# Miniprotein binders against 8-oxo-dGDP phosphatase NUDT18 (nudt18), part 9

Target 1, 325 residues: 8-oxo-dGDP phosphatase NUDT18 (nudt18), of Danio rerio (Zebrafish) (Brachydanio rerio) (q568q0)
Amino acid sequence: MDSQSSILEENLEKILRGEGLEFDSVAEQVDPVTLRKNVCYIVGAVIFNSKEEVLMVQEAKRECYGRWYLPAGRMEECESILEALQREVREEAGIDCQPITLLLVQEQGPRWVRFIFLAEETGGSLKTTAEADDESLQAHWWDRKSPLPLRAHDILSLIDAGLKYRRNPWFPVTQPVDFPCHVVCQRLFLTFISSRADADDRLWLLMSNNNTSHHPRLPIVVSFRTYISKAVSKLIEDCMPSSYISVHIRGILGVQHNGRIPGKTDGICFNTLVLLENTEEGAEIGSPPSLETDCYRWQEVTNQGLKAKIIERIKDGSVLPFQSL
Below, E stands for the ipSAE of ESMFold2; O stands for the ipSAE of OpenDDE; V2 stands for 0.75 times the mean of E and O plus 0.25 times the DockQ between their complexes.

## First folded at step 2 (miniprotein)

Design x1 (from g0 with R17W E20L K24F K39L K43Y E46I R50L)
Fold by ESMFold2-Fast, scan of step 2:
Structure x1 (fold): chain B 325 residues (1-325), chain A 89 residues (1-89)
Amino acid sequence: as target 1 above (325 residues)
Amino acid sequence: DERTEKLVDEARHLLEWAVLYAEFAAEYAREGRLDEARLALQYAEIYLRLAEDIVNKANEMGDTEAAKRIAELLEKARELIRQAEELIK
């Protein structure tokens, strides 16, 4: 009925704004992930002062003693992603902060995920050598020019991304939202675009035919043993095995996590924007690939405003970056 | 090559579990939780062995590409396990 299309459009708009949706049921054979046993979440902060100097921490750990890095550490039980970020920055650098946006999500999923934030200083005072402890030796504002012995050089690209975002944001502010999840999974905006030189673009989304839902649902894929990107590719292969289509994860629209109930809500749901591209040279495809399953269907997005928003995010790459390591 | 991709993915994911459990073992050991540290180390060793078995079998069958593509992660897993073992003993 009319109400179903209205609900779908409302839900798509919520996800595009970085908001969450209540997590629907997944297969009963999927065991919950547990923090500190089978998943590890890392948070890291890129923080600049008014001079565009970046906050650095001198490592106290034996393996990297005396070397400098961004404030970063593992999430603990019973805390949210944002609480973990604020705790790590305060423990290692002595300052209070507030996140501005996620800058990057990196994964060796589902077992290891790192959330990098752009954040701003809101209080506290820089940790000095007199305050050295097991968390860090001291904190310093680095001019990014002076020689500084780094723990690892991977952070240089993170610092550059933070500077670029501060000066000219290329994707919307994206922050974790408080929704419980028991597995590491992706809710997919799995898109197919048909383009003609003499006509407007047409857009389709893959939808789930789950009979337990009263509302149209986007597909959810769970990462069991593969990279998050590989779980998406596996779904595509299972649904459209005869298609000459490549799968491109454009990025993350939103991150859902609760964490308040250890062993039950230690999971994460990524709202993921995915583009299917035709790999057959010279072929013009007017419709999405035929599906070999009854579990999913293609739904054309006919709302002109919503269609334009989704296509813009895809073509401009206006989404939170996501990397498999 | 689909066969090589499948072997690389399987071995990589086993090594990621080995790395994760080795890190848990080291963390538990630093906290003085030695029973939990020993159990985590055992799982790290099991996952490392499973990954090595996949690579060795692939090499015996003439597919050496998988071993080359995971060599760095394999060495990382071995090193972290050695570090965890030292903390426990």
Scores: ipSAE 0.000, ipTM 0.151, lowest interface PAE 18.5, mean pLDDT 81

## First folded at step 3 (miniprotein; from fd1 with Y34W)

Design fd6 (at its last look DockQ between E and O 0.36; V2 from the best seeds 0.00; counts 0 for: pae O 7.6 > 1.5, pTM E .788 < .8)
Fold by OpenDDE base, look of step 3:
Structure fd6 (fold): chain B 325 residues (1-325), chain A 81 residues (1-81)
Amino acid sequence: as target 1 above (325 residues)
Amino acid sequence: SEKVRITITVEGSPEQIREFLKRVEEIAKRMGLWVIVFREGNRVEIEIRGDPEAVKKLAEEILRIAREMGLKVEVEIEEGS
C-alpha cells in the first residue's frame, strides 16, 4: 500500500471514531472568531435521574421569569465545551454532571451554535428558591407528565432524543475533542456510493488537491454568511456545477474545539458526513460525478473493512444530528 | 438567468420521512434537478436550486407528495437575481 493511502485510511478511521485531526490551514484568509464578540456558543444538558425525571431549571430572567428550561447557558472565555456544560449545570441547578454524549448540534449560521448533551448526575444538590440568583430561581426533577410552564417547547424534542438514546444509542458516543481551530468550519467526509446489481458497492471520497500538502486531505469549508450546512452546497456548486446531484448531509462524526486562547482557538471544526447521489438519468452508474475543478479529486476507498464501516454509518444514519434553526 | 431557491421543510414519523424522501428522489431524478436534503430526526429540509420553472415544478410535486402523506410542510422561496 502506498504510504499516502495508509495515512488516509488511518485518518478516516480516526474521524469515524469521533477523534480529531489537526486543523489544516484554510486556503482562504479567514479572520479568527472570538467568543462572545462575533460568535456565541451555547451548551445545554438533558439529565435524567433514576426515575427518568429530567433536570429542569426555573428562569430568573425577566423575559421568561418563572418559566422552566433545561440547564443551558453561554460558553465563557477559556472554557472547553464540557467545562461550560458542567459549569452551567452547577450554576443553574446545583448539580454536578458528566457528559454521556452530544445529542444534537444546532446552528443559526457560523455565529450561533448550541451543543445539547445527554449527561448524568454525579453529585450536588438541587438548587432551592433560597439559593435563587440571576442565573436561576431553582431546579427540579420533572416527571415530564405534571404541568410545568415551559420557557419553550423545543426542549420536549431534546428530552425525547435523550430518552431514545438512553434506550437505544443510535450513534456512537460523540464528545468534543481537544483540537484548536480559529474559525467555524466543516471538514467534509463527502462520499459517493456506486451500487451495481451484481457487484460490491464502490465508495469514493472527495479529497482536496492542496498543492502544499503531500498528503490527501478532506475538504474544509468555512461558512461566512449562510448556515453552516449550506457551505457544503457551495462546494458542490463550485466543483460539480453541471452535475445533477442530491446532497445528503447525514450529520456530524466529530466536534473539534479547544477554547483555551480567546480569539485564537475559539473556532470549531465539525467533521461532517455527507452523501452525494447522482440524480441524472443515464449517468454512468459506476463513477462519481465529474469534477470541473482541479482543486478536488475523487479517491476510491478500496479497503473493504473501512468501506463497510463508512457505508454502514451512511445507511444507518448513526451520526450526531446537526440542525439548522 | 435568475436562479430560484426553494426550501421545503417537512415533519413526520421516521417511516413517513423515509418514504417521502424516496419519492422526492424519484421525482428529482426524473426532472434532472439538484436537491439538497437535510435530515434532522423527524424533520427534513429540502433545498431545490436551478431554473425557476423547473424548480417551481419540482417544489409543487414535493408539496403534493407531502400533502398526500399528511406531513406538516413549510416553504421558503428565495428569488435571487
Scores: ipSAE 0.014, ipTM 0.308, lowest interface PAE 7.6, mean pLDDT 86
Fold by ESMFold2, look of step 3:
Order: sequence, then C-alpha cells, then structure tokens
Structure fd6 (fold): chain B 325 residues (1-325), chain A 81 residues (1-81)
Amino acid sequence: as target 1 above (325 residues)
Amino acid sequence: SEKVRITITVEGSPEQIREFLKRVEEIAKRMGLWVIVFREGNRVEIEIRGDPEAVKKLAEEILRIAREMGLKVEVEIEEGS
C-alpha cells in the first residue's frame, strides 16, 4: 500500500468515526457565508425526564402565542452549534442541558438548516409564568398523551425518534465537530456498490482529481442559493452522462462547524454518505456510472476491513438522518 | 435549443416509493431524457431536464403514476436551467 492510499484510508476512517477533517480548501473563490445575512441555523432539543415526559415551551411570539413546541431557536454569532443549543434551552425553558446526540438535520430550501438534538437535563429549573419574557411564557414536562395546543405537529415524530434512540440507538452518537468552514458545503462520501451473484460486492468511491493536492480528496460541493441536498445534482450533471441517475442520500456521517470568526467561519461542512443506486433491472451491474470528465475518478475500496465498514453503514442505514423539506 | 427543468417531489411509504421509482425509471429510459432522482427516506425529488415538450410529457406520466398510487405530490417548474 503506498503513502497516498494510506493517507486516504486514514481520512476515510476519521470521517466514518465522525471526527471530521480540516477544511482547508481556501483556493475556492466563493465568498464566505455570514450568519443572519445569508445563512440561518436553527437548533432544537428533545429532552426527557425520568418519567419520559418531554420538555415543552409555551411560545411568546405573536404568530404562535400560547402554542407549545420543543425548545428551539436561531444560532447567534460566535457560537458553536452546541453552545446555541444550550443557550436556547436555558433561555426558553430555564433548563441546563448536555447534548447526547444529533437526531436529525433538516433543511427548508435555502432558508434555514435545523439541528435537532437528543439532550439531557443537568440543572436549572422550569421557567414559570412569573418569569415570562420575549423568549417564552413558561416551560412544562408533557406526558405526550394529554391534549396540548401545539405550534406544529412536526415535533411529534422528533419526540418519537428521541424515545427510540434512547431505547435502541440505530446510529453512532453524532455531535458537531469543532472545525472551521467558510461555506455551506458537503464533503461527499459518494459510493457505488457493484453487486455480483458469484462474488463479494465491490465498493467504489468518487474521488476528486485535484491538481493542487498530492493525494486524492473526496469531492466537495458548495451550496449557494439552493438546497444543500441538491448541490450534488450539479456535480452529477457535470460528470455523469447517463440518462437516469438515482441518488440516495443515506445521511450524515458528521457535521463540522466552528462559528468563531463572524463572516469567515460561519459555514458548515456536512460529511454526507451518498449511494448511487444500481439502476439496470435484472442484470449484474459491475461498474459505476461512466464519467465524462477528468475532474473525478472512481476509486475502488480494496482494504477489506474498510470496505466492510462502509458497506455495513450503507446497508444498515446507520447514519444521522437528513431531511429536505 | 430551449431546455427546461421540472422538479417533482413525492412522499409515501418506503414500499410505495420503491415501486414508484421503478416505474419512473422505466419511462425515463424509454424517453431518453436526463433524469436525476434524490431519495431522502420517504421523500423523493425527481429533476427532469431536456426539450420542453418531452419534459412536460414525462412529467405528466410521473404525476399520473403518483396519483394512481395515492402519493403526496408537489411540482416546481424552472426555465433556463
């Protein structure tokens, strides 16, 4: 195994473990994103007490006054994602918390990205009506059975996901990693599995042919005025001539964000697991889609241990869910 | 040559989505149009790009299939891209 393959394999292992990789591709000429100017990040918390009642806050905002929701709010300048979560829960519910894991990442077009966490109460006391302010009117533990006027019903599936994760986690604990990023982007763990009846599956990974780098790198797709999930569409259009391409966003292996320097590190890098699905019916499909460009190449993953880990994650779906609204 | 882009968003059960996409692939290959499908759990987005008449015809077939299967459907039409 040469030094390029060893470096690549080490980097793939780090991404699979959720450790991330430094984002140092400053050769891009895309202006950095700026929080509250052209990006909006929302954090939300699912927190249970010992009775498995869920923490709810009563909204003070005019548009939803008196309705109930999960603790949630917008990230502010100079905050990490975790700091934003802890601040919002404290402000709205009076509760201190410790993040356990991300449960879901959602996007609503180019308008916002929302990070939903499972978290644990570590202190504080529920906000009472005597403490009502612009952030919230009060907070209560909800038994999930009594009628409660909700701001929106989307939280019901989030609460259910939190309960299921507590009882039987279906993906590794995933928390944001402290690495700066100047754009909203995805580092694509873009895979193809060739299935054969008489042999082990083969795993292919799309690699970037970066002329300025000594070793191969995973493709990075930058989002600007489009859905994060659709940014990969541009890459596929540029390099894959097939008339039908099926893309399965399996989920997120990791989230990288730092937020320390407004206007310079307000971006997020998602390490995204993507599967190009086999499309030809009834045939053994032995090779990935053709590429029309020399900007990318398919790299077979030949390290058997690494291959097995990646295929298992793909087939089990053991990855942080991602949802485009 | 004018090209259009249509995006169709469909939601359903995993079983419904699998069958739906199988039918969509069959039609897209028959018509030879560029189609990309994004699947995110129970939600799929289908982007179709090509000649306006052909794209519209394919989109109508996709919508017919989605309605026959009782799937939740949303359509967005873009031009020039």
Scores: ipSAE 0.363, ipTM 0.745, lowest interface PAE 2.6, mean pLDDT 84
ESMFold2 (binder alone), look of step 3: mean pLDDT 79; pTM 0.755

## First folded at step 4 (miniprotein)

Design fd7 (from fd6 with Q16E M31L A54E M69L; at its last look DockQ between E and O 0.75; V2 from the best seeds 0.00; counts 0 for: pae E 4.3 > 1.5, pTM E .746 < .8)
Fold by OpenDDE base, look of step 8:
Structure fd7 (fold): chain B 325 residues (1-325), chain A 81 residues (1-81)
Amino acid sequence: as target 1 above (325 residues)
Amino acid sequence: SEKVRITITVEGSPEEIREFLKRVEEIAKRLGLWVIVFREGNRVEIEIRGDPEEVKKLAEEILRIARELGLKVEVEIEEGS
């Protein structure tokens, strides 16, 4: 095996495991993001007790005073996503927790990203009204049946996702990994599958042809004005002028975030699994879309084990959900 | 010629979305327009780009299909230089 192919396969396997890769460069000179200045990250927790009651906090904010929500708040400078989660749950609920997995990532472009975790209680005591502050009045274990004035009903779907995951984890445990990134971006695990009735599926990955590295790299896309999910659109438009292209964002394979250096490492790299479907009439039904640029190329995945693993993840949808709001 | 980009977002059942996308594909191919479809669960976003008249025509047909299927639809129009 060419040394380059082996390195690529190893890197792909790391990504598939929810591990990180070093963030090398964005093709465009993009200014670094700065937490609380030009990006806002929110963490939220779905925590169940032994009775399948969910940890709820009562809002102290005037706009939603006395309504109940999940423990959730904004990340602060110099903390990891996990540290932020644990801090917010402690501050709002008085509960110590350990994250189990990311359940959902929500976004409104790179400036607003929310990380929802399934977590478990490890200690602490429920915040009481005597401990009320400007963030929360009290915490409560909600049976999900008794009437509770909710701040928003979106939490019900999050709670349901947490319950479903606990019963049957449909994707691997996914937690943020400590890799510095200066921008909010996606590393695209962009796949094309050719299914033939009488042949094994063929799998291609879109690779960036960076002249500076001898090794093919996965494309990195940055979006500033659009949803993070839409950042791939420009890449597709630039390299695949087709009459019809279907882009299926399956979800996130991994989240890379350091958060240790304000204004330098406040970025997030989402390793995103994407399936591209092209229905061009007259192209061999078995080939990836033609590229009109040398900046990218299709790389066939010939390793049968790796190919099967990737195809399984695509078919099963066994990836962290990503939602544009 | 100024190219127009129209983004059409639809929400519906998987079956409705499948039928919708099939019909969109047929129209897009017939008109020879660039169309990108983003599928996220029960939400589909279609971006179309091209000459204003053609893009408008395709958008109108897509909207017609969406209405026929009872889909929730949102439309955004970006006029690009």
Scores: ipSAE 0.339, ipTM 0.746, lowest interface PAE 1.2, mean pLDDT 88
Fold by ESMFold2-Fast, scan of step 7:
Structure fd7 (fold): chain B 325 residues (1-325), chain A 81 residues (1-81)
Amino acid sequence: as target 1 above (325 residues)
Amino acid sequence: SEKVRITITVEGSPEEIREFLKRVEEIAKRLGLWVIVFREGNRVEIEIRGDPEEVKKLAEEILRIARELGLKVEVEIEEGS
């Protein structure tokens, strides 16, 4: 029995369940990110009532005054992503809510990340015009058919995503977990699948040979100034700098954040699933591409149950969507 | 910086994209440049990085192939790496 393989398998199972792994360090020395100075996190809620009407708020801000939007706003210092979500919904709509799942992560580099949740009403009272304040003028349940002057039409696709998930979930419930991080980074599940007509699929993961840990580690790439796709490009350039590479970024398996200590824990770690396409010629048919560095290695996943779970997530696209804007 | 990054995005039918990617792979390997291809349905994004003259030469060939195949094309050029 290889003890290191057992630890790796345990860690992979944790990530697949949406759990976190301790963030200890990054490969390169970097300065911590600071909320409101060099990173901006937005939270938004898609909430339906029993009639499938969606919760909307009427904007009080001068630039979009009187227009309607989903409850949404900036994360503040000393709060988690979920705390920010619940605060925004309470302040803008008067409703208490509980998140069901993340629906979508959007990014617009550099320094902007938006977390969209499907959530459910748990209490409170719908905000009326008599309660209008700087946060919002009022809230109402929109039938999605009646004319309503929207602040922006981007929310229509968010509402549709929420409806799709409610009716037929295609990925597991995915919630932010409390693991402090001082940078914005991706922990990358860079996968390669070999399929043969007469055999079960084989699966490999790219592993870091980082000397700072005795345990097998997935690559971590700091992405403070880049899209998720650019983090993948950096990793692939580092390990295959002379190659033609085709990839499919499947989505996010998990989100790790704390936010409790301003300037020290304002970072985020995304656990991201990536498929390296089997289009490059290897030494043997169906082998992963040769690496041009000793900093990384390919590790075959031989545990049949774990292998099947990972391949299923890849083939079905059963992961939290992300979108670069 | 002497390095450049060019991103080319194309959109078309599955048949057109398949032929496009086959030709792009052949020329990219011939020139020995680093190329990463992101695939999402009928949309493909190609990122090329390296020396300005070689990168732009490859980008021009890729654009020529895309036009020959009738693909929708979008280009973004960023100086430096």
Scores: ipSAE 0.634, ipTM 0.856, lowest interface PAE 0.7, mean pLDDT 84
Fold by ESMFold2, look of step 8:
Structure fd7 (fold): chain B 325 residues (1-325), chain A 81 residues (1-81)
Amino acid sequence: as target 1 above (325 residues)
Amino acid sequence: SEKVRITITVEGSPEEIREFLKRVEEIAKRLGLWVIVFREGNRVEIEIRGDPEEVKKLAEEILRIARELGLKVEVEIEEGS
């Protein structure tokens, strides 16, 4: 086995473990994104005490004054995603916290991305009304049953996801990794599984042929002025325009961000697991869709251990959820 | 001729969505239309591109199927080159 094949396998394992890969370039020429100018990142926290009551903050903003929500707020310049989370929980609730895992990534176009964390209390004291300020009026533990005037009901499913994860995790712990990125993009684990009744499944992975890299690498799709989820459609139009396919975004394997240099490292790379299914009538599920460009190729994953890990993640849906609003 | 892009969003149970997609894909193949399907749990977004009259016919069939299955459906039309 040559050194390029070994490097690819090592990189795939890193991505599967949520460790990410260094990010330095994309195929197309795009300007870097800039926090608070053309992107807005929101962090939010689901934190439970020993009674499974959830941490809630009472809003101080005029439009939702006195209503309750999860601790949440905008990421600021020169922060990592984790630093933003810890700052927001401290400012709004008076609580120090340690992230456990991302629970959900939400988007409303490339301009707005929300990161919801499950976290645990590690110190501090609940903010009281005597400490009210522009960030919040106070914080309480909510039993999730008593009437509480909520700012919005979108948080109820987030709280439920946090409870489910605490009781029975369904995907590996996933936290943002400290790698700089200048654009909002997805690195695609774009897969096709060929199945036969009397043979082992075969796994195919879409690889980039871009000659600016001397190593095999996964496709990167930049979300310029469009929803992150729809950026996959552009790649498919570029390389598989005649195919009848079903595209299943399974979820996120990892999140990469740094934020240290405003206007240069304000981007985010999502390592995203995608499954393609052939929908042609009468077709056997034996080969991946034809590629109508030389920019990409199908690579069979022949390492049996690695293949098994990837197929299991796909079949079990054992990935961080991604939601377009 | 210029092509039309339609985005269709449906919500329902996983089994209802599976039946819905099966029927939609069969009709799209019959009409020779390009389709991409994005599924997120109990929500499905479908992008269809093709000749305006045929895309309109598919959209009408999709609405009929959604009504038969009791699904919520929304349609957004985008014209492009």
Scores: ipSAE 0.211, ipTM 0.610, lowest interface PAE 4.3, mean pLDDT 83
ESMFold2 (binder alone), alone request of step 4: mean pLDDT 80; pTM 0.767
ESMFold2 (binder alone), look of step 8: mean pLDDT 80; pTM 0.766

Design j1 (from if3a with K4T Y6I V8W F10R A17L E37Y E39T A55I L56K R78E A79V R80E)
Amino acid sequence: GSDTVIIWVRIRSPEELRKILEEAIKIAREHGADEVYITIRVDDPELAKELAEEIKRLLKEAGVEAEVRVEGNRVRIEVEV
ESMFold2 (binder alone), alone request of step 4: mean pLDDT 76; pTM 0.704

Design j2 (from j1, 64 letters changed)
Amino acid sequence: GSDTVIIWVRIRSPEKILEEAIKIAREHGADEVYITIRVDDPELAKELAEEIKRLLKEAGVEAEVRVEGNRVRIEVEVKEE
ESMFold2 (binder alone), alone request of step 4: mean pLDDT 66; pTM 0.557

Design j3 (from j1 with V9I L21I I25L V64I A66V)
Amino acid sequence: GSDTVIIWIRIRSPEELRKIIEEALKIAREHGADEVYITIRVDDPELAKELAEEIKRLLKEAGIEVEVRVEGNRVRIEVEV
ESMFold2 (binder alone), alone request of step 4: mean pLDDT 71; pTM 0.629

Design j4 (at its last look DockQ between E and O 0.86; V2 from the best seeds 0.00; counts 0 for: pae E 11.5 > 1.5, pTM E .670 < .8)
Fold by ESMFold2, look of step 5:
Structure j4 (fold): chain B 325 residues (1-325), chain A 82 residues (1-82)
Amino acid sequence: as target 1 above (325 residues)
Amino acid sequence: GSDTVIIWIRVESPEELRKALEEAIEIARKLGADEVYITIRAESPEEAKRFAELIREIFEKLGFTDIEVRVEGNKVEIEAKV
């Protein structure tokens, strides 16, 4: 029993550190996703030089010709998320880069998910107009003050997030880790915190009851394409009926992807931090929501150090932000 | 912030609907959410359609102009920017 508890706690620590866990299966039998067929991943870069100017590229596409944006583009087959980032920055701006951290994960319903990185220049030379092609017309360091016709203004908040992180990081460095996954899914770090005036908080995690496994594991929920937020909603609907429940996706603890075998490893596993609150006025404050299924159970976290770490991450919001557009 | 919050609420009667929606919005605001997703169960598909109409009216009176309401059988799903 001590061995099972130690294994679980070690795995939880790995997830909290962004290291991930190897992934080979899900509870349901589902076909693998395929890049460019039924999933689309976009990468984008926020890169500053020593003068805190931001790397910008001038668009070559007809719809936004001559307008400026961050280096960004679609992931291609047989590459990792980091390889896609480095390729896009090189193709569009002529710059070599190294990622520092993910800044934001965004979804647009089932259509795509976008990974925004803070990165640093490591080489190369800015693309000039003499090198214009279908990828971009040129690249420039923008002082963030001079007038510049932007393709869209959404990047202004992304640039601000990059500056904020450089000056005072508010979550641990988080980069995609090299683990294959055949579906788009979430490993749910799904928490309930009970608070009482006269006692320390108690922390509960939702655990999967898998008869084929002799140790508890976090639930894995498969997404419809890239629709991360709907997958969480579906799990709550299925296992916690007849309750007023507030579900807050706090953010992403880690991202797992490999991409090495097209059609087999094109999926992504998000390790997602979720907080539940029971909002019903008559509800018992100290108890997690009742479960209508035997597929899951609540597990109290009794390890003091681990409990403190998890609660701190939740309350401080010290996690990679997630945005549903 | 740019947070997304999912709120699941079961409402069994039209009388409870307005209060439940107001509470859901309050919870979303306390959690710092930009968006809220709400699921409501009705007794029948006909009642779900009536709920959907009432929900649109309620949200409009609460000042929301960016909402999406969908009906699937006995279920009503609402997506709203807070």
Scores: ipSAE 0.000, ipTM 0.383, lowest interface PAE 11.5, mean pLDDT 83
Fold by OpenDDE base, look of step 5:
Structure j4 (fold): chain B 325 residues (1-325), chain A 82 residues (1-82)
Amino acid sequence: as target 1 above (325 residues)
Amino acid sequence: GSDTVIIWIRVESPEELRKALEEAIEIARKLGADEVYITIRAESPEEAKRFAELIREIFEKLGFTDIEVRVEGNKVEIEAKV
């Protein structure tokens, strides 16, 4: 195997396992984001007790006073996503927790990204009204049946996702990994699959032709003011302007974040699994869409084991859900 | 799970526009997407504006009430809940 192909395969396997990859300086031309200035990250927890009751907090904020929500809050400077989660659950609910997995990432662009976790109680005591502050009044284990005045009904779907995952984990455990990023971006695991009736599926990955790297790299797309999901469309527009193309964002393979240096490492990288379909009438059945740029190329994945793993993840949808709201 | 589908379409005529939009919506539905992003390339900014008007009419006729249609140069961007 060419040394370059081996490195690529190893990197693809790392990404598929939810591991991170280092960024080379490709994004050096982009100003770093700053927490609470031009990016904002929210963490939220779905925590069940042994009775399948869900941990709820009563809001102290004037706008939603006395309404109930999941333990959730904004990330602060110099904390990890997990530290933020554990802090917010402790501050709002009095409960110590450990994350099991990310359940969902939601976004409205870089200025609002929410990480929802399934977590478990490890200790603490429910916050009481005697401990009420400006963030929360009290915490309660909700049976999900008794009337409770909710802040918003969106939590019901999150709770259901948590229950479903506990019963049947339908994607691998996905935790944020400690890698610094200075921007909000996606590393695109952008795939094209050719299915032939009488042949094995062929798989291609879109690769960046960056002359500065000694090895093939996955494309990086940076988001500034738009939905994070929309950054993929721009890449497709730039690469494939002639085609009727459907781009399906399957979800996230991994999340990279290291908030240790405010205003320098406040970014996040999503390793995003994307399926591209060419729907153009008369397109060659079995070839990836033609590229009108030298900036990218299709790379066929010839390693059968790796190919099978990637195709399985795409077909099963066994990836962390990503929602643009 | 809510999935996002992004569809890039080159439309050379107004007659193709309806077919292209219907196909895009169908693809999004088949994929189980909650939202579809459609980009249409026109030959000119003037044509893009005309397309944007037609697109709004088409989506209205299709029963869509929550759509955003934007024109940027020769491109029309559509966001629709499916």
Scores: ipSAE 0.030, ipTM 0.484, lowest interface PAE 2.5, mean pLDDT 86
ESMFold2 (binder alone), alone request of step 4: mean pLDDT 76; pTM 0.698
ESMFold2 (binder alone), look of step 5: mean pLDDT 77; pTM 0.704

Design j5
Amino acid sequence: GSDTVIIWIRVESPEELLRIAEEIARKLGADEVYITIRAESPEEAKRFAELIREIFEKLGFTDIEVRVEGNKVEIEAKVE
ESMFold2 (binder alone), alone request of step 4: mean pLDDT 68; pTM 0.588

Design j6 (from j4 with V11I A20V A24L R56I)
Amino acid sequence: GSDTVIIWIRIESPEELRKVLEELIEIARKLGADEVYITIRAESPEEAKRFAELIIEIFEKLGFTDIEVRVEGNKVEIEAKV
ESMFold2 (binder alone), alone request of step 4: mean pLDDT 75; pTM 0.671

Design u1 (from t7f with A28V A32L L59F R64I L67F)
Amino acid sequence: GSKLRITIYVDGYIFWFRIESPEELRRVIEELVRLIREHGVDEVEIEIHADSPELAREFAERIIELFERLGFTDIEVRVEGNTVTIRARL
ESMFold2 (binder alone), alone request of step 4: mean pLDDT 75; pTM 0.725

Design u10 (from u6 with F72Y V79F A88G)
Amino acid sequence: GSKLRITIYVDGYIFWFRVESPEELRKVIEELIKLIKELGADEVEIEIEAESPEEAKRFAELIREIFEKLGYTDIEVRFEGNKVRIRGKV
ESMFold2 (binder alone), alone request of step 4: mean pLDDT 73; pTM 0.696

Design u11 (from u6 with R26A I29L I33L I36V)
Amino acid sequence: GSKLRITIYVDGYIFWFRVESPEELAKVLEELLKLVKELGADEVEIEIEAESPEEAKRFAELIREIFEKLGFTDIEVRVEGNKVRIRAKV
ESMFold2 (binder alone), alone request of step 4: mean pLDDT 74; pTM 0.688

Design u12 (from u6 with E20D S21D E51D)
Amino acid sequence: GSKLRITIYVDGYIFWFRVDDPEELRKVIEELIKLIKELGADEVEIEIEADSPEEAKRFAELIREIFEKLGFTDIEVRVEGNKVRIRAKV
ESMFold2 (binder alone), alone request of step 4: mean pLDDT 70; pTM 0.630

Design u13 (from u7 with D11N V28A F72Y A88G)
Amino acid sequence: GSKLRITIYVNGYIFWFRVESPEELRKAIEELIKLIKELGADEVEITIRAESPEEAKRFAELIIEIFEKLGYTDIEVRVEGNKVTIEGEV
ESMFold2 (binder alone), alone request of step 4: mean pLDDT 68; pTM 0.610

